# VHH binders against p0dx41: the designs that were tried, part 14

Target 1, 281 residues: p0dx41
Amino acid sequence: MASFIASDQDVKNFLTAPSMNDQEGIGFAYATDEAVLKALIPAPLKLMAPVVCGYVVHMGKPTFSAPYLEESLFALVSYKDKMMGAYPINLLLHGPGAESGVIAGREGAGIPKKLADDIELRRNDNSATATVERHGKTLLNVSWTAGELNDPSIMKQFAGQLALGKEAEMNSFFYKYDIDQHEDGTNHFSNVQLVATQLRSLADQVEPGNLSIQLESTDDDPFGELKVLKPLGAAWFHFDTSVMFNTLKLDEVDAATTMPKLLTGRYDRSFFNPKAATYII
Key: E = the ipSAE of ESMFold2; O = the ipSAE of ESMFold2 at other seeds; V2 = 0.75 times the mean of E and O plus 0.25 times the DockQ between their complexes.

## First folded at step 4 (VHH)

Design p8 (framework vhh_7pa5_2; at its last look DockQ between E and O 0.51; V2 from the best seeds 0.00; counts 0 for: pae E 10.5 > 2, unsure alone 64.1 < 65)
Fold by ESMFold2, look of step 5:
Structure p8 (fold): chain B 281 residues (1-281), chain A 128 residues (1-128)
Amino acid sequence: as target 1 above (281 residues)
Amino acid sequence: QVQLVESGGGMVQPGGSLRLSCAASGFTFSTYGMSWVRRAPGKGPEWVSTISSSGGSTSYADSVKGRFTISRDNAKNTLYLQMNSLKPEDTALYYCAKEVYGYKYGSTPHNYYGMDVWGQGTQVTVSS
């Protein structure tokens, strides 16, 4: 039956490459303040465009958990002009698989995952909406309507990633770190490193359209810092498969200049500000 | 514009069988779950059966389990309800309904948020 000691087979299964199959929902992009977004990007990553991308999706058949809903906001970045991809600023998860998804992502790749209080994703004909709620506010309210993009000029930047029936490979960049304790009880960061996860995804549905989006902030989740200056477009999409097939260690980085940009996506204010409190009871 | 047209209703004796059809247009039929709902005289709408978008998952009201079978043909954009062993209490106006597609945990099982489009209905009358 169950035991705190895992079987040899359980250990082997634990080490199997994760997949996020049967993934669908709304993807979107909007223009934001370049200086604000650039300031959030730790070296050595470089911002490629003053654009925030994001999604709200249902992860229907993840290999590591029950199904769950996930939100993300991410920047488009390059590493040393040789690798390009996404730098997620946050991910919020909700649903029966969400706790397992947060644990797996935080421990496996340093992914900035927290739990949302609620996520809703709804489609009716050629329109869809999604909401993400945490700590008393709707942080994100997005809508997609099939048809023309808000700004058709961005289509050339995204067309290759969502080609139907063909696999696309994508990088996602994260920072991992350790927290070690000194003999006097104080803590320090060590082994701060930039990693890339590499995904191979097969899109079998992509329906572009018009974006409507509103962001709000709480003290714990300052989504409103990433102001919507201009909605660019949205799409409803479905990935039949999405396999995380590789993780690369890219660089060790300076803790003092990096860690201030990592904490908010991973922790709430009460964790490090004794005068900040959030009570959701 | 989404349209649902039911057919196949009629008068039948108790113990008889009837097959309802629902022709769908104006949306991508294969991406939505579909339901049958009925309204008996003097009663509000009563859910009968639901089928997932692929057809791989079905569910039934207790009053019809084992007697009714829901199915779909995604190539023909058609939903079906095979009704066997009909009883007088099955007398009702039967509607085909398109489910609102979406996800929210703790609100509805089987990935749906209810029904937003209904047909005009087809009458089923079971009498001796």
Scores: ipSAE 0.000, ipTM 0.442, lowest interface PAE 10.5, mean pLDDT 85
Fold by ESMFold2-Fast, scan of step 4:
Structure p8 (fold): chain B 281 residues (1-281), chain A 128 residues (1-128)
Amino acid sequence: as target 1 above (281 residues)
Amino acid sequence: QVQLVESGGGMVQPGGSLRLSCAASGFTFSTYGMSWVRRAPGKGPEWVSTISSSGGSTSYADSVKGRFTISRDNAKNTLYLQMNSLKPEDTALYYCAKEVYGYKYGSTPHNYYGMDVWGQGTQVTVSS
């Protein structure tokens, strides 16, 4: 547009609930160190199992942007022993719509999004691979081969999550906060709060299979902290529809105990130590 | 297990012709698009031609249009490349490739769908 003032219609369009339709890729799970994973989960969320879940997907028809690829690693958590859902530890995005996805997710929903340097997702018959690159490292390299899960005993526990042709509702838990500059020359954290974003998805394709996974680590994205002790399984999936339809404000939390667990997933090392930023030289 | 075995290469003089074949196994050949990719000495792979799963649609690199014809026989699980009016620039190792489904965006905002090469290739040498 030719104006810095949005029209009334543009504002109405902006407020339309976001959908990530035509979403497909690899979803996976692996066992990790319980003490390490538990320490990353801010109270009042509770870790449900010593398992890291993840995905690498292509968003084919987002309503807010051009298509893009997205990676996430998340934990399975509960709130007040009543609500269950995902706690995303990281999200990395790449592709034509990626910048819009980062801006919208961080500003509107407190989602820990960064841009990757590259994401690749490929399927060949009954096998698929995905790689995620950032700052000179392949942070994630995952492969799926159609067939049985690495650990077939876990299939029944998550059968309902992978129900074909049924609308499924899921919670994702995020922490939102404000950062304000003050006259004393410091920034202050305020309004630190736990929210649940609610999603409805309709799967039309789910193919379980064997997982192979490798992680690399950088100081900006320390994936190696979530060590792969045992691959549990993977699936190729496709969602016809996936809509973020509601946000629940759950709890205001203490900044001092919470903020240390939120910063690495949102900011690179240059925010904590300017001397670490080699681009300044 | 996917296997592609290329054959039909050899030495020809400029203006000559060759017909390459690719025998496919380990997948349902009739459901996948197929391509020919070549690699000249000291260079990376160059896409040559693609044919749809049914054979109803074909495409060619500008360098080979009008000279090469891609075809397939789904009953025999075989892909072909008829090469006419060969030039020295066509000298390369020729690979049969099964199309992969996927997504990769370069530093520019463009989709990329790759091809997996499973065979050792067949050598075509065009010289006097």
Scores: ipSAE 0.416, ipTM 0.809, lowest interface PAE 1.4, mean pLDDT 87
Fold by ESMFold2 at other seeds, look of step 5:
Structure p8 (fold): chain B 281 residues (1-281), chain A 128 residues (1-128)
Amino acid sequence: as target 1 above (281 residues)
Amino acid sequence: QVQLVESGGGMVQPGGSLRLSCAASGFTFSTYGMSWVRRAPGKGPEWVSTISSSGGSTSYADSVKGRFTISRDNAKNTLYLQMNSLKPEDTALYYCAKEVYGYKYGSTPHNYYGMDVWGQGTQVTVSS
């Protein structure tokens, strides 16, 4: 019987590490304005290169939801020169599992997830295209064509070489925080912390190629701030498995200097301006 | 331009066998999954079998499992369907189809998890 009261076994299963199995799509990288990108990276993370990486993927068999499509733009960063990984600036999700994916990521690791209005990912022969739409605009239009990278030297430097059929471990960095209410009704941020999620992933297809990419801004999603100065390359990939096997608490950080860099990836203008309009879909 | 040409159909008695072929041109055959689909008299199209681009994975409709075998030769750009233990209900026009894939959710129909191009078909008639 269904109930608002979960069984002990349900609670145990809820705590099992999530897997994002059967992921397929386009990964890409482009050069951007270093000063702009560096300013978006909260301390103590340090930007490793003036490059935005990203992807549009189908998450085919997540263990926590129905399938969904996901977009991300992220920077390559280090923590204390000992851990390198991704710092996602945004993630947009669409599809039957998307709502569950947003809830899980927000609550689990403070992942900057919002829902897209539409995501399309299409491959024909040796080329693929993806689009991401939100609030009446196409924020991202990306294409991959199998073959030579736009800049073979820089893509190899940052994307690395995945060994097909072998597991690889990857770090992603996020900031978690609480919103607490004072007795007078006003709110404040507390417990602002840098965390890292660690993923163990098995890639079984990687097909490098040429990137074509266009970004556009809306008031809610200012993707255009991350200007495309030079496309570097793209790839079509498939991950058989990806398991989030660990989450590390790395540092407590100052709310006043950190939170301004976190809000736009997680909230729309309606949180900042009560006169923000209702959208028609 | 994508072209798919089926052959190997004919008339056969129940319990007999036929081997269908599909010659493909106009695309990189080895990068696409391929399917057989049939249309019986008075019925809409029915999926029969699918084979992955490499040939390593196959699937079949319940109605043909154990009797039909799909295969491909990527060097010859040719898809095959071996049909054994034929029954009168297998009578149909058989098409080969090029798979297309992609992902979209929402209100507008797409061919993202299906077939985009069909051949002209080859007739299979099973009659006593």
Scores: ipSAE 0.017, ipTM 0.548, lowest interface PAE 7.8, mean pLDDT 85
ESMFold2 (binder alone), look of step 5: mean pLDDT 79; pTM 0.793

Design p9 (framework vhh_7pa5_2)
Fold by ESMFold2-Fast, scan of step 4:
Structure p9 (fold): chain B 281 residues (1-281), chain A 128 residues (1-128)
Amino acid sequence: as target 1 above (281 residues)
Amino acid sequence: QVQLVESGGGMVQPGGSLRLSCAASGFTFSKYGMSWVRRAPGKGPEWVSTISSSGGSTSYADSVKGRFTISRDNAKNTLYLQMNSLKPEDTALYYCAKEVKGYSYGSTPHDYYGMDVWGQGTQVTVSS
């Protein structure tokens, strides 16, 4: 019978590195306003290019949950000109495993995950579409058509990490923090830290193509701030394996300058209502 | 450009046999499942048989099971339908169809399969 006390074997299994195997979907990139994107990146990370990258994928065989769909918009950043990787601005999840994905990602890795009201991903032959809906808006509508990138000149830069049959490693940068409740009934931020988590993926299918993309915005998910100035390209991909491993603690950072850039990706506007009812028994 | 060309139809007496062929071009034939569909005079299309991309799996409509055999030659980009013990009810225009392999993930994940690029068809008539 299962117990509220986990066995020693259950604890050991829990500490095994998670894998998001059988992952497929649309990856894409578009040019955006440099000043806007740069302002979203907390120090000491540095923006590398005025480009938003994103994906809408189906996780077919996660080791920690039932399958689910996931969307992300992220920036390409560097740390001290030595380490490069992704800085996720948002992640939205939907489907049978989505709740587990949100809990694990937020608690364990500081990932800015929320639940979407719906995510759809469809592919037929040489075309695919994805939509992400939350709070009455289609926040993202993206399509891929097999062929040339919108900007063929970036092909070498765009497709490098998606090389077939080769292991690719990527850093993802996150900020982790604690929220401490004080005796006066206020909350305070503490232990605000920059971390890097590494991901190792093996692509067995990569198909470049043309990107069509539209964004809508809500106060909870202001996608429209990352305006689409120019679609650059898209690809349909499949990762046979994708293993999350190795978290590096890189830096402690100032809460006052960092936290304003972390909250919108993690919390909805209801958390910022100064008249929200509180009940203390 | 995707193209399917059916052949091998004709006139045959009840109890006779015919072998239909479908020559495929313009796509990677070995990656797609293939189907035969027929349309009898005054009726809508009726699915007859399907074969997987590798040829390892086949399925048949109850009306033809045990009499028809679907097969493929991926080296020749050709689909076949061997039709035995033909009945007057088998009289129809026979079409080769490339299956659309679709992925549909949403609130309820499911596989999607359809038919794309119907050929011109080949007429089969079972009578004296």
Scores: ipSAE 0.018, ipTM 0.397, lowest interface PAE 5.8, mean pLDDT 85

Design q1 (framework vhh_7aqx_2)
Fold by ESMFold2-Fast, scan of step 4:
Structure q1 (fold): chain B 281 residues (1-281), chain A 126 residues (1-126)
Amino acid sequence: as target 1 above (281 residues)
Amino acid sequence: QVQLQESGGGLVQAGGSLRLSCTTSGFTFSSYGFSWFRQAPGEEREFVGAISRSGGSTDYADSVKGRFTISRDNAKNTFYLQMNSLKTEDTAVYYCAAEPKYYGYTWHESSEYDYWGQGTQVTVSS
């Protein structure tokens, strides 16, 4: 019989660093419209290339939940011309551990996580497919076929991050904020901060290949804004270990210019316009 | 060894035209996009224009749009910058560069290029 008062051991367990071990799936990259992608990146982050990266993965052994599937689209960015990493535009989760993954990511790290209605990831020999469904649309449909990248010249951009048998460290940039209610009946944004979450991963399988990709949009998840101009490549990968080991507070940022770029990845249209249609049936 | 060499620089009067050439060797020309940068005395190296690997896309700095045209000739392993309606502010050393290490956005950042020419002086007199 559990209590509303956590035990000393429960508190100690809660404070251990989260791990997403036994992670595998499809990673991919495609070229998109530079002006569109650049406009989505909040200062002081700087877009490095007009490329959208993404993944659809299965988290086999998360320390905070049952297994779940996760999708992300992210940009490659720099901070002060020295610190490089991923800026996630969206994350969608599905499966037994998905709700816990959303709660842990949003509360603990400011990660823009929502629940998908379905995520399917399937590999057969030298081919794999993934689909992400939400609110009546297949938002993402990707396939990987083992072999050459669509554009072999981009292989060196992924050197070190997907190197076999080497522990790689990477930064993911997130914006954290508070929403404060005021007596006049309005809400205000406060404590808007750029943070870097540092991840340490060990890849024991990386197989490059050809990417096929299709996007659909809804108002809640406007994936079609990130148009596929050219598929660049995909890989099937497996991380034996993947640990979020450090958080760096980097900058306090202006709410007025930053918050418009954060809301769509975290909230559905019902938060902005109660007349907006929702497709959940 | 990868090499890029500029030619066609010199002295020209304001309102005049000049064509720069960049001849390349040591790599497969058709597999690279190319850019022009310039540097005025006491200033940082700034982007001028770029042409994609296929030649189907070009990009220009706002200060030169409508006046400068970049082009390429795969048969000659050479790419060009046609400069029209030259202004005194166009006075600089012009550098050619082969494709940045990252595709796309980094085309405007000189620090992202590994292969450069030695530069050619363009002086526009009033």
Scores: ipSAE 0.000, ipTM 0.100, lowest interface PAE 20.7, mean pLDDT 86

Design q10 (framework vhh_7aqx_2)
Fold by ESMFold2-Fast, scan of step 4:
Structure q10 (fold): chain B 281 residues (1-281), chain A 125 residues (1-125)
Amino acid sequence: as target 1 above (281 residues)
Amino acid sequence: QVQLQESGGGLVQAGGSLRLSCTTSGFTFSSYGFSWFRQAPGEEREFVGAISRSGGSTDYADSVKGRFTISRDNAKNTFYLQMNSLKTEDTAVYYCAAKPTYYGYSLHESDYDYWGQGTQVTVSS
């Protein structure tokens, strides 16, 4: 029988570096309003381009859960002009392993994960579609058709990031924080810190193509703030391996200026105003 | 900047053979998938055969399977259509086509960005 006291071997297994192996799906990019996107990026990160990147993928062999589907919209950012990487604005998860993925990501790595009501990812020959549904809206609807990118001028940059058979190391930037309750019953943010999680991935399939994308918005997930001004391109990809092999603490940051930019990606409107919750099941 | 040029067309008797060549310039040949299309008198343009970027995959129209073979030579920036057991129904203008992709090929004319001028193949009874 299992016990509420974990064995020494269970503790050792728990501390093993997480991997998201057998990862497959649609990656994409579109141009958006620079001032809007820049405003979402907490200092000291700097926005590199007025581009939203995203993906809808199936995690086939995560080491910490059953398989699940995941969506993300992220920005390309730099730290101190030396480190470059992704700053995820949102992540939505669905499927058998989704709850474990949310728990592991939020508690362990400060990742802004929520549960979607549904995520579909389908490929038929040289076309694929993905939809993400939450709180009565299809927040994201993307399609990929094998062939040219919408904007061929970005092909060199795109090809460089998704080179076949080459192991690549990438940074993802997250903010971690504590919530402390004081004797007067009020909650306060503390230990707000910028971290970089470092991923090592091996791509064995990359197929560029044309992107079609539509966004819908809710107050809980305001995707409409990240307007699609111009689709740039998409690819179908498969990562054989993807290991989160290191996490670096980079900076302590001011809670007052940082926390307003972190909450919408982690919490729904009921946390801020109970009367704003209008979702009816 | 990009050019595709067909050669090897001509007049041939039914049951004969021809090899078409498509010589390319202005792009990295090894990064492209290639296809042949044809247009018979009074008909719309149709797919004939395709070869993937890696050369590991080929596909053919049902009307030419077993008779035609597509191949590529990266060292020469050239790809070929070997046409055997030619029939009068094979009479058409043959076009070579290229698409930029990291993997695969397409059966659809609209997916190809670069086209040759065409070469006439006439098969007499």
Scores: ipSAE 0.000, ipTM 0.103, lowest interface PAE 18.4, mean pLDDT 85

Design q11 (framework vhh_7aqx_2)
Fold by ESMFold2-Fast, scan of step 4:
Structure q11 (fold): chain B 281 residues (1-281), chain A 126 residues (1-126)
Amino acid sequence: as target 1 above (281 residues)
Amino acid sequence: QVQLQESGGGLVQAGGSLRLSCTTSGFTFSKYGFSWFRQAPGEEREFVGAISWSGSRTDYADSVKGRFTISRDNAKNTFYLQMNSLKTEDTAVYYCAAEPRYYGSTWHESSEYDYWGQGTQVTVSS
C-alpha cells in the first residue's frame, strides 16, 4: 500500500543515479552567427565555436519514467580552459514519460526543460526525420540521410564525440538558482550557481550523414534567433546506456548579468506579462 | 520483398473473442514498429492499436482500449491483436502495418506506415 510517507527503501531507490538507457535518434550540428550565439552564453562559460549542436532522441528505458522523446539545442563551451562540454540553450520533451523528465531535470539539476506539444522521430532505412511542435509552430524540422557529412572536414571532430563501442564522458553545464518571494511583493533570485552534470554514455551505433534543418520561432521558443548559416552534418546514433553519474558545483555567479540569459529557456512569455498577473489588493 | 500476412479473422458472436496474427518476412522484424488498422465499408482506415519496435510502448484507439491487446513475438516474426468483448461495431477488414522505428503521437495516421498486409475480415454478429 502506498503512503505520503516514503519508505526508507523508496528514498534509497529515488537517490539512485538516473539513466536514460536505450536512447536513439538524430544528432546534428550547424554553423550560426558567432555574435548571436556568444551573447547567449553566461559567464564564466566561453563559447568554443560558432556552432549549434542538437539532437532529437527517444529515451527507450529511462530508470525514472515511461519512455519519452527529447529535443535540445546546445552550444559547445569551456570552463576555465580545462573543462569542455555542452551548454543546453533549450530542452523540449514529449511522450508518456515527459512530465517526469521535466520534473526530475528542473528540480534536480536546473535543466531548462519544457513540454512540447508534439515530437516525432522516424527512421526509414538510410533516412530519418524529426519534428518538434510547440505553440502552433514546427520549431525544428531535421532530416538525416546516411552518407557524408555536409562538411566532411569536420568528420574527425564529430566522430570523436560519438565513438562507436567506446565509453564517452561528457559535461553538460547548467545554472541553478532559487526564486524567493519577498514581503515587498517581488520575487528575488538567490544562490545562482554554475554546475556541471557529468554523463557517461556507451554508443553502440553511430551513422554519419547529411543534415537538412529548418527552424521556426515563437516568442516562447525563439529558435530562429539561432539562424542556420551552414549545415555541418548529422548522425543517427544509439546509446545502450547513458548515466548521469556526477554533479559538480563550479561557481557562484552574479544574478543580474546571468538570469536574463536563463529565463526564456525555462519559462513562457506569460511569466513576463504583468497585466496577466492576479494580485491581492 | 517485404510481406505482411494477416490470419485469424472470421465470424464471431457479440461478446466473443478473436486473435489476429500478422506474420512478416523480408525485413529485420526487431527493427520495425507494428500497428493494426481497420476499415468498415465506405469509411477511411482507422487506427486500432500499435506497438513500438522495442515493445516498450503500446497505444490504442479509445473505442478498443481495455478490450484489445497488441503484442509481438520477435522469435516468430509475428505480432498479434487479441480482441475481447467484441461488439457489432468492431466489424471491419483488419489490416496489419509495419513502420521502421517510429516514435511520436501520430500513430493514428495510416500515412506513417510504409508496409501493409492485404487485410482480414472480422464480422461480429448478434
Scores: ipSAE 0.166, ipTM 0.603, lowest interface PAE 3.1, mean pLDDT 87

Design q12 (framework vhh_7aqx_2)
Fold by ESMFold2-Fast, scan of step 4:
Structure q12 (fold): chain B 281 residues (1-281), chain A 126 residues (1-126)
Amino acid sequence: as target 1 above (281 residues)
Amino acid sequence: QVQLQESGGGLVQAGGSLRLSCTTSGFTFSSYGFSWFRQAPGEEREFVGAISWSGGSTDYADSVKGRFTISRDNAKNTFYLQMNSLKTEDTAVYYCAAEPREYRSTWHESSEYDYWGQGTQVTVSS
């Protein structure tokens, strides 16, 4: 029987690097408003292009949970003109392993994770669809059809980034912070830090295709702020392995300028105004 | 049109082996996951085993783990169930089924398959 005191083996297992193996789904990109997207990126990160990237994937064999589905919208950013990578604006999770994914990601890695009410991902032959539902809205509806990208001018650049059958390393940038309660009845932010989590992935399938995408917005998840000006393309992909293998602590940052850009991706409106909550018993 | 056809069933003694085959037509085989189900006399249809579209993952009912192996051959548009160490309790009509890759919020696997075979009888005698 289990105990509230973990065994030495349980502690050792807990400290094993998390892997999201047997991961597949739709990855996509679309052009958005540059000024809007740029304003969402906390310094010292710099926006590289007025493009929102995203995915809806199924994590088939995570090492820390049962399988689950995950959505993300992210920007492509640089740090000090030396490191490049993703800056996730949101992540929504659903499915049997989703609660574990949210807890591990938020507590361990500063990842902006929330639970969705529903995520569906389906592929038939050369077409696939995904939907993400939360708080009464279908926040994201994407479709992929195998073939040419919506913008064929980016196909050469897209193909040049592919590394099928070889391990690829990529950076994801997150902000970690503490929230401290004080005797005056307020909370304070402390230890606000930019980190890079490094991923090593082995892709065994990438199939380019045409993207159809629709966004809906809520105050809790304001996807409509990231307007779809032009779909650029999509791909169906499969990662055999994907391991979070290293974390680099990069910079300590100013809380006053940084924290306003982190809260909406991590908390619902009820944290800011209880009257904004729409779900009650 | 879409069709699934089982073969390889029959009579076998306890402890013996059988290999079931399911040959498919009318869709892109490599895009589908496949499963075997069985229905014993007087019982409901139960899951036996599954193989993902990529072939990278398999799943089995607890009653058959270690004895049965599911596999697929994309070149032949066929998938298989290798049944070893057969028991009298394995007597059933075996059905093959195909499902497009579908991931739902409340399930690891879809509760309904798009396409089914007509079934093949397996009888295990003592």
Scores: ipSAE 0.078, ipTM 0.497, lowest interface PAE 4.2, mean pLDDT 86

Design q13 (framework vhh_7aqx_2)
Fold by ESMFold2-Fast, scan of step 4:
Structure q13 (fold): chain B 281 residues (1-281), chain A 126 residues (1-126)
Amino acid sequence: as target 1 above (281 residues)
Amino acid sequence: QVQLQESGGGLVQAGGSLRLSCTTSGFTFSSYGFSWFRQAPGEEREFVGAISWSGGSTDYADSVKGRFTISRDNAKNTFYLQMNSLKTEDTAVYYCAAEPRIYHYTWHESSEYDYWGQGTQVTVSS
């Protein structure tokens, strides 16, 4: 029988670097309003281009959970002109491993993960579709058709990260924080820190193609704020391995200016106003 | 042309074992996910088990969990249902089904599947 006291081997296994192996799905990019996107990016990160990137993937062999599906929209950012990478605006998860994925990501890495009501990812030969549903809306509907990108000019921006048969390293930027309850009847933010999580991935399949994308909004997940001005392209990809191998603590940041930009991606309206909409799932 | 053909059904005593096979042709086997469904006389078709295109994910109906195992052999274009500790309630026509790379955790829905075999009878006697 298992015990509430973990074995020495269990502790060692728990501390092994998390991997999202056997990962595949649709990656995509579209142009959006620069002023809107720029306003969402907390200092000291800087927006690199008026482009929203995203993915809908299935994680077939995560080391910390059963398999699950995940969606993300993210911006491309730089830190002090020295580091470049992704700044995730949202992540939604669904499937057998989704709850574990949310818990591990939020506790361990400050990742803005929530549960979707449904995610579907389907590929049929040279076409694929994905949908993400939450709180009565299809927040994202995306399709990929193998062939040329909508705008081939973006191809060079992804070439190094999607090289077949070679390990590629990339940074994802997150903000970690504590929330402490105080006797004055309020919560306080503390230890608000910018971190870079470093990933190493081995791609064995990358197929460029044409993107079709539609967004819907709810107050809990306001995807429509990130308007689709122009689809740029999509690809079907498979990562044999993808390991989160290092975390760098980069900067301590001001809570008052930073936290307003972090909460919508992590919490639903019930955290801000209990009179918010009631959902039937 | 996509074709699925079940084999391995038959009569077995309660507590016994059977292994069903589904042989496929007309598509790239490694690109498809597979499932087994069953239908008892007078009942609706019900989900039994599923395996993803990568083999990384499997799912089972609660009634068969721990007794049945789904597996696939890409080299043979065949997938299997190993049925152990059979009960009289397992008596049904068993159907194999295929979908091109689908990830949707509603594998219980028969409407998710476009390609079906003809069915194979399994009869478990007391």
Scores: ipSAE 0.156, ipTM 0.612, lowest interface PAE 3.2, mean pLDDT 87

